# VH-VL binders against b0r6t4: the designs that were tried, part 40

Target 1, 212 residues: b0r6t4
Amino acid sequence: MARFGVDEAGKGPVLGSMFAAAVAGDPAAVPDGVADSKRLSADRRAELDDRVRASMRVGVAEVPVDRIDDPETDMNTLTVAAQADALGRVVADGMAGYVDAGDVNEQRFGRRVANRVAADVAVTAEHGADDEYDLVAAASIVAKVARDAHVDALAAAFDADIGSGYPSDSTTREFLAAYVREHGELPECARASWQTSRDALGAAEQSALDEF
Short names: E, the ipSAE of ESMFold2; O, the ipSAE of OpenDDE; V2, 0.75 times the mean of E and O plus 0.25 times the DockQ between their complexes.

## First folded at step 18 (VH-VL; framework fv_oberotatug)

Design c4 (at its last look DockQ between E and O 0.83; V2 from the best seeds 0.84)
Fold by OpenDDE, look of step 18:
Structure c4 (fold): chain C 212 residues (1-212), chain A 123 residues (1-123), chain B 107 residues (1-107)
Amino acid sequence: as target 1 above (212 residues)
Amino acid sequence: EVQLVESGGGLVKPGGSLRLSCAASGFRFSDAWMSWVRQAPGKGLEWVGRIKNKYDGGTTDYAAPVQGRFTISRDDSKNTLYLQMNSLKTEDTAVYYCTTEWRESSGYYFDYWGQGTLVTVSS
Amino acid sequence: DVQMTQSPSSLSASVGDRVTITCRASQGISSALAWYQQRPGKAPNLLIYDASSLESGVPSRFSGSGSGTDFTLTISTLQPEDFATYYCQQANSFPLTFGQGTKVEIK
C-alpha cells in the first residue's frame, strides 16, 4: 500500500555526476508546492527538499563521470541502474509506485528498474511522470537539489564559476575552454564523451596551431 | 504512441545522391539510439548503420558496403534522423527503414520501425 | 562478420500447428539474438530479444531458446496473423547481421 516515486537529474550536463532519487510514503503527505517542481527556483527547491526529507523516506544514488564515460555502458543503462539503486534504499516487498521513464519503451524501462531492485515491488514507468505523480515530483526535486549541491562543490573545488554544467550554459563552456587552454586537458569532472568536451579540446588544439 | 515516418525515397541514377529523413514522435527522440536497416526487393534485412544519442557521444557506425558513401546524422531539435547517400549503386536499391535501437545485456536490438521508404537506383 | 543461417527457408503450416524455426550463428554470440516478424508489405516487428525474452505486447505463443550458436523460435499454436517471414538477428558484434529469413506459409 505504501507508494514511491523515482526520478533523475543531471543527465544532460557536460560537468559532474548524474543523480537519481527515490521518495517513498503517503502521496497525500507530499509537501505543498512539490507538484510545480519545474517552475521552482533553486532556493525554493532546497526548502521543499528539506520538507520532503523530514516527512518521507528518501534515497539518492550518484552516477559518477567515469561511469558515464565508460564505453562498456550507456546512459539508458546507467539511468536504470541509478533509479534502481535509489529505489532499493527506500522500498520493501509489496510496495508499488511510479518512475520517470528514461527509455523509448516505458514498460521496458519499468521492467529493467524492477529487475535491479532486490525487494519485490511493482514499478510503473511513464514519460513525464513528474508532472502527474506527486511522489515522482518530490523525487525530481530531491535529485535536482543533490545535483545542485554537487555542482556547488565542484565550483568550490576549482575556485571558479563553472555555471550549471550544461552545454548550453556559456559560463560552463567558458570554464571548459579556459581550463583546457591552461592545463592542456579536461578537468576530472568533465564528461569526456560529450561533444562539448571534444569541442573544447579541439578548439585548444587549433589555437595552438595558429600560434605557429 | 511511438511513430517513425521515413521520407525522401525515389528514383536516382547510379552515382547520384539522395537524402532520407525519418521523423520521430511519441517519445523523447534525444534519448534514442537510431539505426537504418534496408531491404532489397524480395530479399532479407540488412543493417546499414547507427547513430548514438548525445549522452553516449553521438557516434556513428556503418556497414562495410556503405562505409564512406553514406552518412547518418540527427537533429534532436527537429526529432529527425537523416541518411545521406552518395555515390549510389544499383545494389543500394531497397526499402530503407529507420529504427530505434537499444542495448539489453550485451546485445543491440531494434524495437520500433518506420513504414520504410523505397530507394531505386537505376540507369 | 557473423553469418546467420536460418532453417528452413520456408515452411507450410496450418492454423493450430506448432512451428519451429532455427537459427545458427557462424560463431558464438552468447544470448545476443533477436527474432523479428515481417508481414507482407509491412515493416518488421520485434518478437524476442536476448534469445528468450518476449517483447512487450507479443503473444505468449511465441518463445525463443538457445545460446552460443544455435537458437530456436517456437510458435506453440499458429494463428492466422502469424503467416509471415521471420528473421533472426545477432546482436553481439558489429556489423549487426540478420538471417536470410523463414517464410511461414499457409498449407
Scores: ipSAE 0.878, ipTM 0.935, lowest interface PAE 0.5, mean pLDDT 96
Fold by ESMFold2, look of step 18:
Structure c4 (fold): chain C 212 residues (1-212), chain A 123 residues (1-123), chain B 107 residues (1-107)
Amino acid sequence: as target 1 above (212 residues)
Amino acid sequence: EVQLVESGGGLVKPGGSLRLSCAASGFRFSDAWMSWVRQAPGKGLEWVGRIKNKYDGGTTDYAAPVQGRFTISRDDSKNTLYLQMNSLKTEDTAVYYCTTEWRESSGYYFDYWGQGTLVTVSS
Amino acid sequence: DVQMTQSPSSLSASVGDRVTITCRASQGISSALAWYQQRPGKAPNLLIYDASSLESGVPSRFSGSGSGTDFTLTISTLQPEDFATYYCQQANSFPLTFGQGTKVEIK
């Protein structure tokens, strides 16, 4: 009955890395409470992450900003690579499981993940798989906790409140604007290819010109 | 079930404008690269242009015959792709398809297609 | 721009026949080639990508081969539902371009 679930977190933020997580083991061993992962507070996610790691095999993969900004890549392909990397750390030949589809075409996403994993595995990709399968929900929690820890580490490194790292977060936008105004460049944690980053650079250039 | 439904086609005089819409459902629209492909009556397929998703910069590319006249845009909150067509010419007469595009290895391909909407440019 | 030339422009065949359609690119495109089927009055449907990879749900009687400039779509045992026009598409560089089509009619 050993199976796996895979998901990613951090596809949309302007700050920091994307993470994928894979959780493998007996589905019956998945801790209660993973099913509402999208509604959990950060503290509840961290608590549940501890329980998942105690009872299941867990693999995590990180896609850093410099890879995200590489013009030879695209985010959907990077999502395939991240999920396959995380999955490859926990699976053996003959295992089967579900992944949350990070692309338009579910069958394509599942094929591409399976093809990048060295073990012979059966991958079923579905949109919203984290809502339907407890192992995928557990993977979602692990990926989000890894992302949360990453954001906390970035905030500490910059000695600043950086918000969630998402473009819609006004704290994140304020951090970007302030950093660019002070240093004349984006912080290293910013995804330069995102519109939010380009806007921050543009606004700082206009403010400098308006001073003269 | 993935669905792409084009609308907004019709009869327009040369020099006029039309705005096409493509309503998407059954997938996460914000993940999609989207393209427009057209087919003149009785003729073959011609790529018109594309727009990448926001994660890949949201940038557009256009075929030379439409550059400067057509504008592709998207509204992810409405799951809708748009094609604004200005300065229309009789050679723009075609069925316009919206498609999803993906990149794999060394190639770019189209997997889902709408039913198409007919644009006729005639005086 | 990469020009795609299909041969033949049309053909007639009987149910059960083996059908071969060729596509030539004006410059090398490695394996970056797709085949589409368009039934009368319908949108195109992807059959083959990356020269030889069969799209999900496409019957196994369809196959693709070739690399560089010369590519082939084969229908091993023609069925009545295969009456359609077939297009190749180079996928290597922009603008993406299609062949002019091959109409397959059941004799």
Scores: ipSAE 0.800, ipTM 0.901, lowest interface PAE 1.0, mean pLDDT 93
ESMFold2 (binder alone), look of step 18: mean pLDDT 94; pTM 0.949

Design c5 (at its last look DockQ between E and O 0.02; V2 from the best seeds 0.00; counts 0 for: pae O 8.3 > 2, placed apart)
Fold by ESMFold2, look of step 18:
Structure c5 (fold): chain C 212 residues (1-212), chain A 123 residues (1-123), chain B 107 residues (1-107)
Amino acid sequence: as target 1 above (212 residues)
Amino acid sequence: EVQLVESGGGLVKPGGSLRLSCAASGFSFSSAWMSWVRQAPGKGLEWVGRIKSKSSGGTTDYAAPVQGRFTISRDDSKNTLYLQMNSLKTEDTAVYYCTTESSTSSGYYFDYWGQGTLVTVSS
Amino acid sequence: DVQMTQSPSSLSASVGDRVTITCRASQGISSALAWYQQRPGKAPNLLIYDASSLESGVPSRFSGSGSGTDFTLTISTLQPEDFATYYCQQANSFPLTFGQGTKVEIK
């Protein structure tokens, strides 16, 4: 019997898009090894992604920086929308499954996702669902692979090492600082609404004031 | 079950400082937006400020009366929300509630509340 | 800032009564309205969000209605535990603001 799992990758980075992925099908068809997704090399994740796509239905939705920075939106609502978009690409009436909860109220989050999907589906939202359900773990792999490819494309486009795109990555922070020093503005791939971006702009402004 | 427990309230003179803590359990604190709401004795509720989850950018917003004097921070490894209050004024006297903030299609609401901690600012 | 005005400021009622409390916003807020209950000596609890949606665990005797600027909380059959102060909150724009409260007292 067909079920689904949904997760996202790239909620917290200061650089680039967030991706949501949905995986649907017979749980018995989920490839071996998805449960260890957090411990996998990028190459092994890419191999599992290929196998998941070969044996399961897969949907992916991207939320670009311009939407993330839109003051009329918020990241929790965008996560609901992205998960629903990905899920809607793969489900049919009567299917049930799990999604990773992106808000403190799991039940409300699940209802919000279900309400945005045209098919009649039963959604159960749980924090840490990718640790508990193989279909959600598979969705996590798909979302992470999409995010990894996006980061690689950004690095190529800027002809620079941009790191992982996370605020905790010193390479990412160094890229931001250098770009702002050189251009006087954030790179287009940076989420301007993030504290890390505000700090980078503030630091550059302070340095300029000290000079004059 | 969800629990929010505030601590650190007390008596302080005008111009003084105080730090409130809110210990959280029973939900994913790291994914939650958190707010402070206060209630002066015998009065209504007033939003003080909020901090978004790191996965939503980690930014803070403050009500005008406390802007520049209060600082909200969080320690996700300890599941703890903080409110640093500096340059306290007598009008800051209130019970301070720790709350979770969540979104819907129409707006932002306070789902879970602690029992509050009293801050009294008096000469 | 959006100012929220509740009426009445207080009312007296008996167990079993139907109680109606109103809330008016100083500008349109669509359906971005919540109602909270605060029992004596306790923290507030969310009753209703999105003007009319009941929070999980809230008894069906509570209902909310309205949109735009005018909103109503109704308690169809007042129970002993419902003697409390009720607050509306606009959720449309920052700063998030509350009405001044309506105290429901036993008659």
Scores: ipSAE 0.418, ipTM 0.766, lowest interface PAE 3.3, mean pLDDT 91
Fold by OpenDDE, look of step 18:
Structure c5 (fold): chain C 212 residues (1-212), chain A 123 residues (1-123), chain B 107 residues (1-107)
Amino acid sequence: as target 1 above (212 residues)
Amino acid sequence: EVQLVESGGGLVKPGGSLRLSCAASGFSFSSAWMSWVRQAPGKGLEWVGRIKSKSSGGTTDYAAPVQGRFTISRDDSKNTLYLQMNSLKTEDTAVYYCTTESSTSSGYYFDYWGQGTLVTVSS
Amino acid sequence: DVQMTQSPSSLSASVGDRVTITCRASQGISSALAWYQQRPGKAPNLLIYDASSLESGVPSRFSGSGSGTDFTLTISTLQPEDFATYYCQQANSFPLTFGQGTKVEIK
């Protein structure tokens, strides 16, 4: 019988959008291998994503960079909104499920997500829910695959290796540095509010000064 | 494992009252919508009523034949569902099943059932 | 109220047979249709929901189809444990209502 799981991907990166996904259906019908999502290759995740989409009801929400950089919002609020948006696409009155908690207060997070969904649903938020509940693991896979596709599209648009988009990725940092050096500004896909972006801009300015 | 155990059934005279209980375990009862479904001897299934979770307002709905006579309630602290039956009639004679009620984007279904408890209304 | 009518009311079949049961709603209910199995002396079990979705733990020999007003439950290869009474239920509007049942008996 139908329940739901919700998760997000791309909260931490300096490049590109964040994605939330909701998966609704029978927990027992979740494809085999989904529970091990953290150990999956990108190709395997893509295969499982197809299977999940074929057997479950799936909703996906995107939070673009301009919303992330909006000073009138914050990442916690955007995470709640994204999860609620994804969830609202797949639920009906009386449904219950789990969401990966994006706040230190699990109860508050769950309540906030539920309050943003039009349907009367029971939302339980837990940290690490993707390790405990198969529907949340499925949602995690869907969100990650959506994120991966988004990053691939960005790389293609720039005709460059932009890495994973995370601050810890040297390829991402090198891409940002090179882009700023060449253009004097951040690429459109860069979250300007991130320290990594500010560092790239600062480094370019310093380099320009050193040439004088 | 989900378990639903009904109790409180028995013989009662017309006009009498009876309260059924359903003890739930193996799932988050407080978040579950619950229903009662009955089956007269040798007959089909008939929906009696439902109660939503507290988070969904805790409201109840009833079938017309029992409206005004039956009351569904719940005690989440005890994981127990109740059916208070007043002004009982002979046609209320049935096995009463406690069920979980689940929903999809399409509708409402009964995914888990208890073993049922027999209520006999006879003079 | 939405009236659900099953056909046939009863049928005789043998192990290995293909069995088909139909359910008709008095008005359109989209895909909001469930099938239940009730063995003698037991509580009903959910088999199919949303007209064609198989409930967890239900064998793949069971399948459901249809939308609108006409629905079908199919057992591809009848097994000994499948001799039971089957009920359809509309899940679209209140009050929720069931068909009168179809008894599958041994030939």
Scores: ipSAE 0.014, ipTM 0.542, lowest interface PAE 8.3, mean pLDDT 93
ESMFold2 (binder alone), look of step 18: mean pLDDT 93; pTM 0.948

